# Ledger of designs, part 3: VH-VL binders against eRF1 methyltransferase catalytic subunit MTQ2 (MTQ2)

Target 1, 221 residues: eRF1 methyltransferase catalytic subunit MTQ2 (MTQ2), of Saccharomyces cerevisiae (q03920)
Amino acid sequence: MLPTPYVKCDYDKVYEPAEDSFLILDCLEKEHDFLKQKFGNRLAIVCEIGSGSGIVTTFLMQNKIIPQENSIHLAVDINPWALEATLDTAKLNSCKSSFLEVIQADLNSSIRNNQVDVLIFNPPYVPAECVPDVPGSREEADQWLDLALLGGKDGMAITDKLLRQLEQILSPDGVAYILFCARNKPKEVIKRFVDTYKWNVKLIETRKAGWEVLSVYSFTR

## First folded at step 7 (VH-VL; framework fv_axatilimab)

Design s32 (from c1 with heavy chain D58E)
Fold by ESMFold2-Fast, scan of step 7:
Structure s32 (fold): chain C 221 residues (1-221), chain A 123 residues (1-123), chain B 107 residues (1-107)
Amino acid sequence: as target 1 above (221 residues)
Amino acid sequence: EVTLKESGPALVKPTQTLTLTCTFSGFSLSTYGMGVGWIRQPPGKALEWLANIYWDDEKYYNPSLKNRLTISKDTSKNQVVLTMTNMDPVDTATYYCARSYYDYWSGYPFDYWGQGTMVTVSS
Amino acid sequence: DIQMTQSPSSLSASVGDRVTITCLASQSISSYLAWYQQKPGKAPKLLIYAASSLQSGVPSRFSGSGSGTDYTLTISSLQPEDFATYYCQQSYSTPLTFGGGTKVEIK
């Protein structure tokens, strides 16, 4: 069992780690040998979209899932409080800041195409009537939390946007880990994705989390 | 109520650049999943897709025409603009703009269409 | 590019007839198929999306079926306002492609 990072941040402004976060940690631990074998002998670019508290990015760095000497970690979030939390969490767990860059952006808009070797995404997966607007200032704290949780109709608004761009984001031998809840109908989504892109998609793990059923899938060419 | 309307020149000379504007109401291109596309139809012939632009500014072009086409949007004005360079008489067609909702369940149909604008390419 | 072959290119029918139009894709399109109706001088109108889903406001006599490469539009009892050209369109992959059209004419 690999250690879970310590997190200390303002949960009124930043998504509090929950069962979805811990499922992702467990999936990455399960994939540890695969990722070290695949990327351990070259420079790898690891990107987490929607880093929130930074718990997942910190877990990867702290436990050297991808060796630190051969990896650059990018944490992307639209919420500026999440970016500060990510840096603070990495520091709290003795991770070296020189291997971590934080980027304020919507999804992967700041990432060069076909550069990401490992992508991790815990999307706003909760179904809602619409996707919230980006707040006008960092001080509108309540609105930043809604952006982390609410994913529009079927909870797929942001995930669908990422899946459409995934072909252009991942390097030729890259892998993406994406979380779904059962209400997202992941089997149907994945079937359409596989039919469209002819990629290899595998279920890593499914877990009950309160009233929700969560699953993490890996995407490779 | 969703409406779209095309505007632009009715006559274009060979080698000139065509610029068409689609002005719409009843939806916003800031809304997740919303997109607008351009489709043309030469007289008596089938429909041909040209380009789509989506809420996140992602653009798709017909590869057979990609070097000639540019699509852009002005979300605040509810407008999408298509530019096509080096016009030729074979480009004579009715040009339509249409709304496309991008999601896995609906299959990305063109659910509302403008009335079309006839563009004739002749000297 | 995915080629959409639509058949027949034209057909003659009488009011009350059952009409079927076929659309064949050069590869599987996983039900990413729409059907449009176009009347002379008018813009196309969406009838069916996702191969079998009826667009709001479209009469129930229109139905779509099919999967993989083979799709069909059916008009169960042809009405005078249904004489038009019908097009299928795939959205599985870019470039988006339309069929050649089927003209439904008065017999």
Scores: ipSAE 0.000, ipTM 0.459, lowest interface PAE 13.2, mean pLDDT 84

Design s34 (from c1 with light chain S31T A50Y)
Fold by ESMFold2-Fast, scan of step 7:
Structure s34 (fold): chain C 221 residues (1-221), chain A 123 residues (1-123), chain B 107 residues (1-107)
Amino acid sequence: as target 1 above (221 residues)
Amino acid sequence: EVTLKESGPALVKPTQTLTLTCTFSGFSLSTYGMGVGWIRQPPGKALEWLANIYWDDDKYYNPSLKNRLTISKDTSKNQVVLTMTNMDPVDTATYYCARSYYDYWSGYPFDYWGQGTMVTVSS
Amino acid sequence: DIQMTQSPSSLSASVGDRVTITCLASQSISTYLAWYQQKPGKAPKLLIYYASSLQSGVPSRFSGSGSGTDYTLTISSLQPEDFATYYCQQSYSTPLTFGGGTKVEIK
């Protein structure tokens, strides 16, 4: 029901929004009242890891899922083309740039201080033989795209790295929204977080995308 | 009980293609999480992973050998087949197949192994 | 590729000795590590999975520990049947890689 941001960027260099992106938008819309109640009374730090085109970060800002006066948005991506796309997408949708910071970094390396209140992560979830190497130059555009898509054995290499550090990233009241595909076996991962680590994990929504099934889960303490 | 057994030629000439078959019992590759891999060991050397195949037909290959390897399964026959092209004397090794179960928190170990089959590459 | 370095490459020990074998990964493998025992002319047998979980049927004198890049296999009281070569293996990322092996020899 909330408007989807307009995106116009070079999809040879930046991940094109697809059903995984749109599922995340719908999940965040469903969670709007929860997030407003939880963070509406203080400054909140919202971080998207792997912002790509910037569609998700722009959706949050454009629709004030957390009010602009109460939030700072961080968009993190290792791909420099994705950071440019994120800024351009925010501008195209009339978002106020003073509340958006883009950071070139690998995963969460710049934000490991228990300061993130809302974390959004659409990982490279496609199973592959290995995680691609970081390209040697900005101009190797097709190699940057592979980093957005290929997640190693079972599609979990990058997601596992994030999950191992989730406690260090999130504030005590923080929430993480993480996308999985069925081949990532999210129910097994979730069971360990609930039973062993004592986190509260909630399925927000599941959606069919071609032959794949996608799910978004929220993680809270 | 779980058993695996490798079969194939003991002698291969340089440049030929090697085909190895793993026949197993006690589990099915239609079972969620089940997989079979191939590992080789040259005489007196360390173990080297070659390829894995899983219940959903997902395939993984050692990148150093990827252009030479093909792994496939026949679930109804309880068989996994490995094909390796352009054999060279350095490929002389004992070839093992082993069961690998895909369980996020178990670390995907090779829990049951075949006895191994020795393949010698010589003219 | 993740390189697994085992130390020592060989050791001599007596029955009843406590034996420790170490495995160092070139990057963090988040406890996705298994230990195997291989006797001459035989296939490897799984001893430990997920760094510290004992495989069913394996004697309790075997234990594994470690996290990040550093892992250890311990045999608390070496038995005659324990003279073998031991291998560590990471499954955090493909290609799956094995250590070079540690040969445990009788003194």
Scores: ipSAE 0.000, ipTM 0.454, lowest interface PAE 14.3, mean pLDDT 84

Design s35 (from c1 with light chain S28D S53T)
Fold by ESMFold2-Fast, scan of step 7:
Structure s35 (fold): chain C 221 residues (1-221), chain A 123 residues (1-123), chain B 107 residues (1-107)
Amino acid sequence: as target 1 above (221 residues)
Amino acid sequence: EVTLKESGPALVKPTQTLTLTCTFSGFSLSTYGMGVGWIRQPPGKALEWLANIYWDDDKYYNPSLKNRLTISKDTSKNQVVLTMTNMDPVDTATYYCARSYYDYWSGYPFDYWGQGTMVTVSS
Amino acid sequence: DIQMTQSPSSLSASVGDRVTITCLASQDISSYLAWYQQKPGKAPKLLIYAASTLQSGVPSRFSGSGSGTDYTLTISSLQPEDFATYYCQQSYSTPLTFGGGTKVEIK
């Protein structure tokens, strides 16, 4: 078992790591040899959308899951406190700041150039449980409402948008790891994705988490 | 404006416990990233960090002194208290409290300091 | 523990001189370094944080540079009010540690 990063941040403003976060860590550990084989001989661009506390990005950097020393990690989140938390978490765990960049953006960010080699996404699949608290300004409150609305009642609005753009985001040999809950009906979503794009989609792991069943799938061409 | 002020005894006998209080204004320890630390300086010597406490009640201690130190806060009173047990003449120093932010961009500096309180340990 | 070695321990300079103080960390501290000025009988005052960012209200003649393990505080044109002891401090990991100080004295 690879060590879990230490996290210290304001959970009133940033999503607190939970079973979904830990499932993603376990899946990435399981995929370590695969990722090392695939990207071990070149620089890779790794992107986490919705980095929150930064626990997943920090886990990848801390344990050298992507082994090339000059690989670039990008952490994307609409919440500016999540970006600050991501940098703080990486620092707390002795990660090199020069290889980590944080970007404040939604899914319409400028990452649609077929440049991302490894994409990780833990979407707001259950709005009541995944939407972070709003920071204390009027403008930030509007962002929070957008986050809650974009997540949708079944958590698929944002995930569906990402899946439609995935072909433009991933490099030719890229891989995406995306978390689903059972209420998202992932088998139906994946069937449509495979029928549309002819990609390879694999179930990495399924785990029961309280009143939910979570699954992580890998997407490759 | 931000102000901090230390208070406590000027004289302590060997083996006694020292209790110092930092009273501050211009910020709250209920605010994300806010913290207060204690630093001491023996006469003519360098600064030595003792302990920090943060808004979430997370505490950090100098390992060399950890078994002797306790730091606590009263957010409603804007106070941070440091206790140090089993005082020795080598603990004679000026004791400072200072504000610290727990944030990446600033690197956790001590940006405002109290005036310091001199504590002499002798029989 | 991260050891902070500061040099020189003292120096003599004249008003108008360029003064350079060096701080060496025993390991990479990723620019988590602050510089403080302390005048006799007074509390330290923050001059620079994050290795090179000037604290509000600090004169522009003060500057910080460096990365990794090697950091420098520079005073481009020493003024009478700058005669003091200067300390570096790392915040990369606990325990937080200070350098031994550099006393800047009148020549």
Scores: ipSAE 0.000, ipTM 0.436, lowest interface PAE 17.7, mean pLDDT 83

Design s36 (from c1 with light chain S30T A50E)
Fold by ESMFold2-Fast, scan of step 7:
Structure s36 (fold): chain C 221 residues (1-221), chain A 123 residues (1-123), chain B 107 residues (1-107)
Amino acid sequence: as target 1 above (221 residues)
Amino acid sequence: EVTLKESGPALVKPTQTLTLTCTFSGFSLSTYGMGVGWIRQPPGKALEWLANIYWDDDKYYNPSLKNRLTISKDTSKNQVVLTMTNMDPVDTATYYCARSYYDYWSGYPFDYWGQGTMVTVSS
Amino acid sequence: DIQMTQSPSSLSASVGDRVTITCLASQSITSYLAWYQQKPGKAPKLLIYEASSLQSGVPSRFSGSGSGTDYTLTISSLQPEDFATYYCQQSYSTPLTFGGGTKVEIK
């Protein structure tokens, strides 16, 4: 029953919230008590990669899923329009700007500092022949949207990059919430993470969304 | 069959810029996960990684070489080019290009190597 | 940078011997480790990737094991063509780093 943030932005330039976004909100609401217990007693760093409209980051701040006094929110996106949208969405929902930092970065940029306590990632999960190139200018707005949607061969190009970096990104007690679609074959990915790398991986929720079957998994050491 | 071959000058003078070209066949740098790297080996010494470039134009450089390195690709020509500035006699080595397949599970192994090209830096 | 320390730096062995080469990483590399064989005057050849996966076409006498910081390459019964220098390499983080090499010489 926690309220969904009000979002107003240009959806020709920024990914429009959809069933994948709403599934992540529901998963985070479900995990609220766990996250509050785990991180409520210290300053926590929460990072969303691919913040898009800012709906997920704003949901966390507005509803104090991690208590605001104990958390710093980082919103990362390669798309500059998404970063502007994230700031506007937070402002529209009365979130304190002092606790939100937006960062323009590609996933291949180093964020490997073992400081992120909660990581949230809604990747480009749609299979495509290749990952689109980063546009040469801010004004090529339609090309920025493709970067949010197209995940290369099997839809795993960007997710694989993040999974490879995960141990260096997360603090020792950190948790990552990552969304998959069925076409990404998440069970096979998760099995290797558990069996070979000895991570604790938990299915939080699965949901049918039109032609897709979406799942959110939590990753902990 | 996958093949890679290095080309470039055999002799470079101190302070000059070295340009090496890797020409390959049997794979494309438009394919997900595919990359090419450069590794060097001074006579009688260990292997030292220089730079990698991948299908999505991601570039990685050895920071010990500071800002001396530039790696680029021409996917249509099946070529990867490495440029190294301000050459010094200590840079005398055999330079290899090798295919690197990026995969979360297997890492960045160099599964096929060129024959190597000897570069001597001398006045 | 992750430092890769190989031991021994050289060893002498006879055909038929079991040879063990060790590689120690300065921090955990989560099995992102490859082993290469280099014969004099030749390019390196990939033997093992992901610590224990045998590359296609490599003889079964080669095996890799280990986890965390400690990794081992084993040759169960050394053959004449195995006299070479062996290198480990981590790909857990950039820069990619190689060990100093282990020269396997005929006794």
Scores: ipSAE 0.005, ipTM 0.455, lowest interface PAE 13.0, mean pLDDT 83

Design s37 (from c1 with light chain S28G S30Y)
Fold by ESMFold2-Fast, scan of step 7:
Structure s37 (fold): chain C 221 residues (1-221), chain A 123 residues (1-123), chain B 107 residues (1-107)
Amino acid sequence: as target 1 above (221 residues)
Amino acid sequence: EVTLKESGPALVKPTQTLTLTCTFSGFSLSTYGMGVGWIRQPPGKALEWLANIYWDDDKYYNPSLKNRLTISKDTSKNQVVLTMTNMDPVDTATYYCARSYYDYWSGYPFDYWGQGTMVTVSS
Amino acid sequence: DIQMTQSPSSLSASVGDRVTITCLASQGIYSYLAWYQQKPGKAPKLLIYAASSLQSGVPSRFSGSGSGTDYTLTISSLQPEDFATYYCQQSYSTPLTFGGGTKVEIK
């Protein structure tokens, strides 16, 4: 069992780590040898979209899933409080900040240059009538939390947008880890993705979390 | 060839219930991802969505009309039925049924439409 | 409800003209947007889905673009058969909503 990072941040402003976060940590631990073998002999770019508290990015750095000297970690979030939390969490767990960059961006501003080697995404997967609007200022901090939770129609609005961009984001040998809940109908989503792009999609783990069933899938060419 | 055709009364009195049937061919509502929706258009006005039904019997209704609308399907007959209660002159419109894919990649478009049926609500 | 505002409500154009129609959503809709063409007395016909994907059988002079809240339908070289009313429609959240329509009339 690899150590879980310590997290201290304002959960009124930043998504509190929960069963979905911990499932992702367990999946990455399971994939540790694979990732180390694949990327440990070269410079790798690791990107987490929606880093929130920074627990996942910090876990990767702290446990050297990709050796720090061979990796650059990018943490992307639209919420500026999440970016501060990510930096603070890395520092709290003695991670080398010189290998971590935080970027405030929405999904539409995602890197589309085939440079990302490892992509991690814990999307807002909760079905809702709509996706919340981006708050008008940093000071409307309470409103930022809804952006982390509510995923619009079928909980797929943000995930669908990312899936359509994966070909342009991932390097030729890149891998993406994306979390789904059962209400997203991931088996059906995956079938369409495979039929459309002819990529290899693998179920890493399925886990019951309260009333929800969560799954993490890996996406490779 | 995909075809859809609406049928029902051309004239309805205020307070009565409207029942419209969509009969289709060239696809089945037993097929994954297939759905049928109802859209109406008052004379000279914009399109207004009413309801969708999908292969798994999942149903969606316009919330402003939800208490008046019922959508159902008979997969063996290739039919979808829309029922709308308490008709009012403002409900006078051409009513269309259209095929809809339940597809995250395509954004749930209405790709084939029936010819429409004009329903006039008057005393 | 997501409100879809089309502009202009009508325009006059000549054959060969480049025509652009815009659709503004009251909130982000993540490319869950379709464009339809409707000729007088006829049912709408799907032209564009997922904001920018051309429906099979639709001429290449039709194109869609945009993201977030702002979307555009372009007809690069207007033909006689293109005089019609055009509607945008979002499918991001229920109720599914249509724009008010843009009537493209002969000049």
Scores: ipSAE 0.005, ipTM 0.465, lowest interface PAE 11.8, mean pLDDT 84

Design s40 (from c1 with light chain S91H)
Fold by ESMFold2-Fast, scan of step 7:
Structure s40 (fold): chain C 221 residues (1-221), chain A 123 residues (1-123), chain B 107 residues (1-107)
Amino acid sequence: as target 1 above (221 residues)
Amino acid sequence: EVTLKESGPALVKPTQTLTLTCTFSGFSLSTYGMGVGWIRQPPGKALEWLANIYWDDDKYYNPSLKNRLTISKDTSKNQVVLTMTNMDPVDTATYYCARSYYDYWSGYPFDYWGQGTMVTVSS
Amino acid sequence: DIQMTQSPSSLSASVGDRVTITCLASQSISSYLAWYQQKPGKAPKLLIYAASSLQSGVPSRFSGSGSGTDYTLTISSLQPEDFATYYCQQHYSTPLTFGGGTKVEIK
């Protein structure tokens, strides 16, 4: 029902929107009323980690999922080409740039002060023997793409890193939307968050995407 | 009630193409999450997966046999067809079709199987 | 490809015995493991999916456990109708792969 943003960027350097991206858009559309009710009457800080092409951040701004007068959008990515793409995508879809800030950082440098009200994360979820190193220069385009896709053993190296810091990132009434593939063992992670850490974790939607089974969960205290 | 039944030739000569049809009832391949796969079992040997097709026409093949295999569906007829080229005596096996239902919590198990059809490759 | 190794390849047991069959994956399969029962001359029947979930209609004496690379099928009290070959199968990634099978013979 809500329009999908136009995206025009160099997919040799930036992760091309795919079924995981579109699942996140659909989940956010489903959560629209919830998010408006929760954050409609106060200043909200929305952060996407791994913004890539900027399709998700642009979707939120374009469709006013969090109303403009009480939302500030932060797009975080370690890949400098992704940050440029995010700004371009927002501009292509007529989003007001004064409410969008792009930040080059990895999870080690993520904003931590209990300030993020809505966190969105489409992690590198593909299992690999190890997580790739951060490239030494902008010109190593292929290596920047690998950072967006390869998530180490079980595809959880980067997701686990974020989850360990989630309490420090989210505001007291914040919500995080995190994508998993079946290969990530999300059942074990979710059980730990619910049983041990006493978080409220909900499955928003699950979808077959090729052979992958993708799911988006919301995390709240 | 879910049923699947394989049909095709009992005897195939070396180098010929095998065509097997799976006819099913009790579910539709237009239903979200539904799929059908083919599995074979040589006499006295283990099960070997060949190919799957899903409601959205996504197709998956065993890489060791991919250049020989084609899977297709006719949703209106409740049929899935597997073709396998260049048959060899080592391809002698019972061929099964089975339903594979996608569910995040359960994955893609084969929950209902056809009776199997024996295919002998001999001159 | 993910290799599935079953042990033992065969066993003999008496009615009432506890039977265990193991399945080892060459890499983690995140509990996306199914167990099938195949009686002589018949098609396989799904017993367990997602490592530990019992398929509807399957007797409670069958149970599955395990995680990561190591999985076990247990029959708590073997019955005459349990004479069969049992197969594990990972449904985590393609190509889908089966174990070599375990033949259970009633003494």
Scores: ipSAE 0.000, ipTM 0.471, lowest interface PAE 14.1, mean pLDDT 84

Design s42 (from c1 with light chain S93D T94I)
Fold by ESMFold2-Fast, scan of step 7:
Structure s42 (fold): chain C 221 residues (1-221), chain A 123 residues (1-123), chain B 107 residues (1-107)
Amino acid sequence: as target 1 above (221 residues)
Amino acid sequence: EVTLKESGPALVKPTQTLTLTCTFSGFSLSTYGMGVGWIRQPPGKALEWLANIYWDDDKYYNPSLKNRLTISKDTSKNQVVLTMTNMDPVDTATYYCARSYYDYWSGYPFDYWGQGTMVTVSS
Amino acid sequence: DIQMTQSPSSLSASVGDRVTITCLASQSISSYLAWYQQKPGKAPKLLIYAASSLQSGVPSRFSGSGSGTDYTLTISSLQPEDFATYYCQQSYDIPLTFGGGTKVEIK
């Protein structure tokens, strides 16, 4: 088992790593040989949307899932505290900052360049009556945290937005790893996605986390 | 300071409906992850979980009792109400409400409990 | 339903003794286990959550350990106020289920 990064940040402002985070780490470890073989011979762009504490991005860099000399890591989050946490977590685990860029953006800001080779997304998947508004100030820490957790009706508002943009984000041979909870109805979502885009979607792992069942799927053309 | 207190009738006749109210202070059910559950304990017996309700109005029921249980909340009053239909002498127990929260890391513990209210079902 | 089996059902111990109580789940519960202390006529009090995490305000003589199906509550040096009934509880799946309880009595 590959080492889990040390994380030390203010969990009043940043999503605390939990079973969803650890499932993603385990899935990436499982996919290590595949990713290294597929992207190890060229410059690869790895992007995590919703990096939070930076645990996933740091795990990839620390363990050289894609060799550092052949990869550039982008960590994207709307929460400015999450971006600071991501940089601090990478530094705490001795990762080289020259291979990591943090970008403040939300999913409304489309990355439409077909340049992302590996996309990782742990969405706000918790069902709620509506999606929270983006906080009006940096200091509204609890509102930034809610934005990381609450995914609207069926927990799909943000994930659905990303899925609609995936064709424009991923490079021709790119892969996306996206986490779902059972209440997101992933089998129905995936059937609709496959019917619409004709892509390959594969279940990597499923895991019970308390009263929820979490799953990670890979998306490729 | 977090406090919870149960209220309701001490005596219920067979076939009647029981209504219990949990009134709490020191936290809000509008807070992400926050919830309140009901647990009962017959005299000299083990604890039995009945139902939980969470900040987002998500509800969970013990399947053995689901047909008889309704849980609801009034966030503005800091109250959670449990209704149990068709009471039977075997339902005689101390009924507790307790705070819980929907957090994978902590494993959804009941961290603060009310004092309990004894409900006797007898003719 | 996940069945929680506690052993022993009761034990007698003296102040200063090391006490261990075990809890066996009918299937793996991935450390989604809490331990509660209940004194006669009182509500239960949370001692341990997530199998091994000590609740704030609980004395350090209480500790929890275990994984998978097997869990243990340990009291390193029993005090007079520790004579009570202890319950384990799993939160891995609905319905939430409690063990049968272990009564710790003075010897």
Scores: ipSAE 0.006, ipTM 0.461, lowest interface PAE 13.4, mean pLDDT 85

Design s43 (from c1 with light chain A34N L96F)
Fold by ESMFold2-Fast, scan of step 7:
Structure s43 (fold): chain C 221 residues (1-221), chain A 123 residues (1-123), chain B 107 residues (1-107)
Amino acid sequence: as target 1 above (221 residues)
Amino acid sequence: EVTLKESGPALVKPTQTLTLTCTFSGFSLSTYGMGVGWIRQPPGKALEWLANIYWDDDKYYNPSLKNRLTISKDTSKNQVVLTMTNMDPVDTATYYCARSYYDYWSGYPFDYWGQGTMVTVSS
Amino acid sequence: DIQMTQSPSSLSASVGDRVTITCLASQSISSYLNWYQQKPGKAPKLLIYAASSLQSGVPSRFSGSGSGTDYTLTISSLQPEDFATYYCQQSYSTPFTFGGGTKVEIK
């Protein structure tokens, strides 16, 4: 059993770790041997989109899911409070800052060079009438949290953007771990993705969380 | 209730190593978020930060002095030790230890300071 | 390194005066700015943390403001015990850096 990172940040501004976060940790622990064997003998680039509190990125670093000397961790979030939280969480758990880079970016302006070896994405998956606008200033804290949670129609607005760009983001032997809720209709999404790109998609785990059912899938060429 | 006190030699010869001990009470470096830093002040000059150590043994050094500085803690004794090698007359200063609270909402302040210990470097 | 430019280096004031001290950072420090008071022969004392938060036990006549690169410490009505040197300090990144100090002297 691998330790869960300690997290302390202002949850009015940053998404509080919940069952979706803990499911991702459990899935990565389950995939540890696979990831270490696949990427442990070369430099690997690990990227988390929507790092929030930094709990997932910190979990990977502190437990050496990819050995520290062979990995570079990138944490991407549009919310500047989440980037500060990610750095603080890594420090709180004794992770070396030289192997972690935080990037403030929207999904559609992130890295697209076939260089990401391991991608983790806990999207805004909650269905809503629209995706919230990016706040005009750091101090509009109330508005930053909604960006982490609300995913537009069917909760798929942001996830669909990422899925269309996976081919450009992932290295030839890369893997992406993406979380869905049942309301996203993941089986239908996966079927369409496989039909379009001819990639391999595997269910890692499904878990009931309150009234929601969460699933994590792995995507490989 | 929170107190810090510096101890060490008042006189150091050029090229020697300085060792300063900060002994504190009213808090523990085993407590999440707690840290201790060292700051110096040459006579009539501004404050200069030297090093910090935190509850998790994470260490930070002023890059200008990093090759000369070592900071360590003994959590059970409530002590933090700073070692500075190759002392020079320009290192003459009052040396302070202070509690550093690791909280990014509060701006990582030095909220309690020791009285300071004067170190003179001369032959 | 982040440079902290503090102004003025000294000022003369009378009891009851409003005193303003400014601190300019060479880059944005996102309100990671602390203010300290130092009396002759004594250790510094924390007055303000995170740009605008008053430390417990510090009189309400002290206030801090600012954002980005520009920060200000204000004493609304100077008292005899306020004659001291004041320092700003950024904690946005290491090395932590202090301003050059502002000496508040009796007029």
Scores: ipSAE 0.000, ipTM 0.425, lowest interface PAE 18.5, mean pLDDT 84

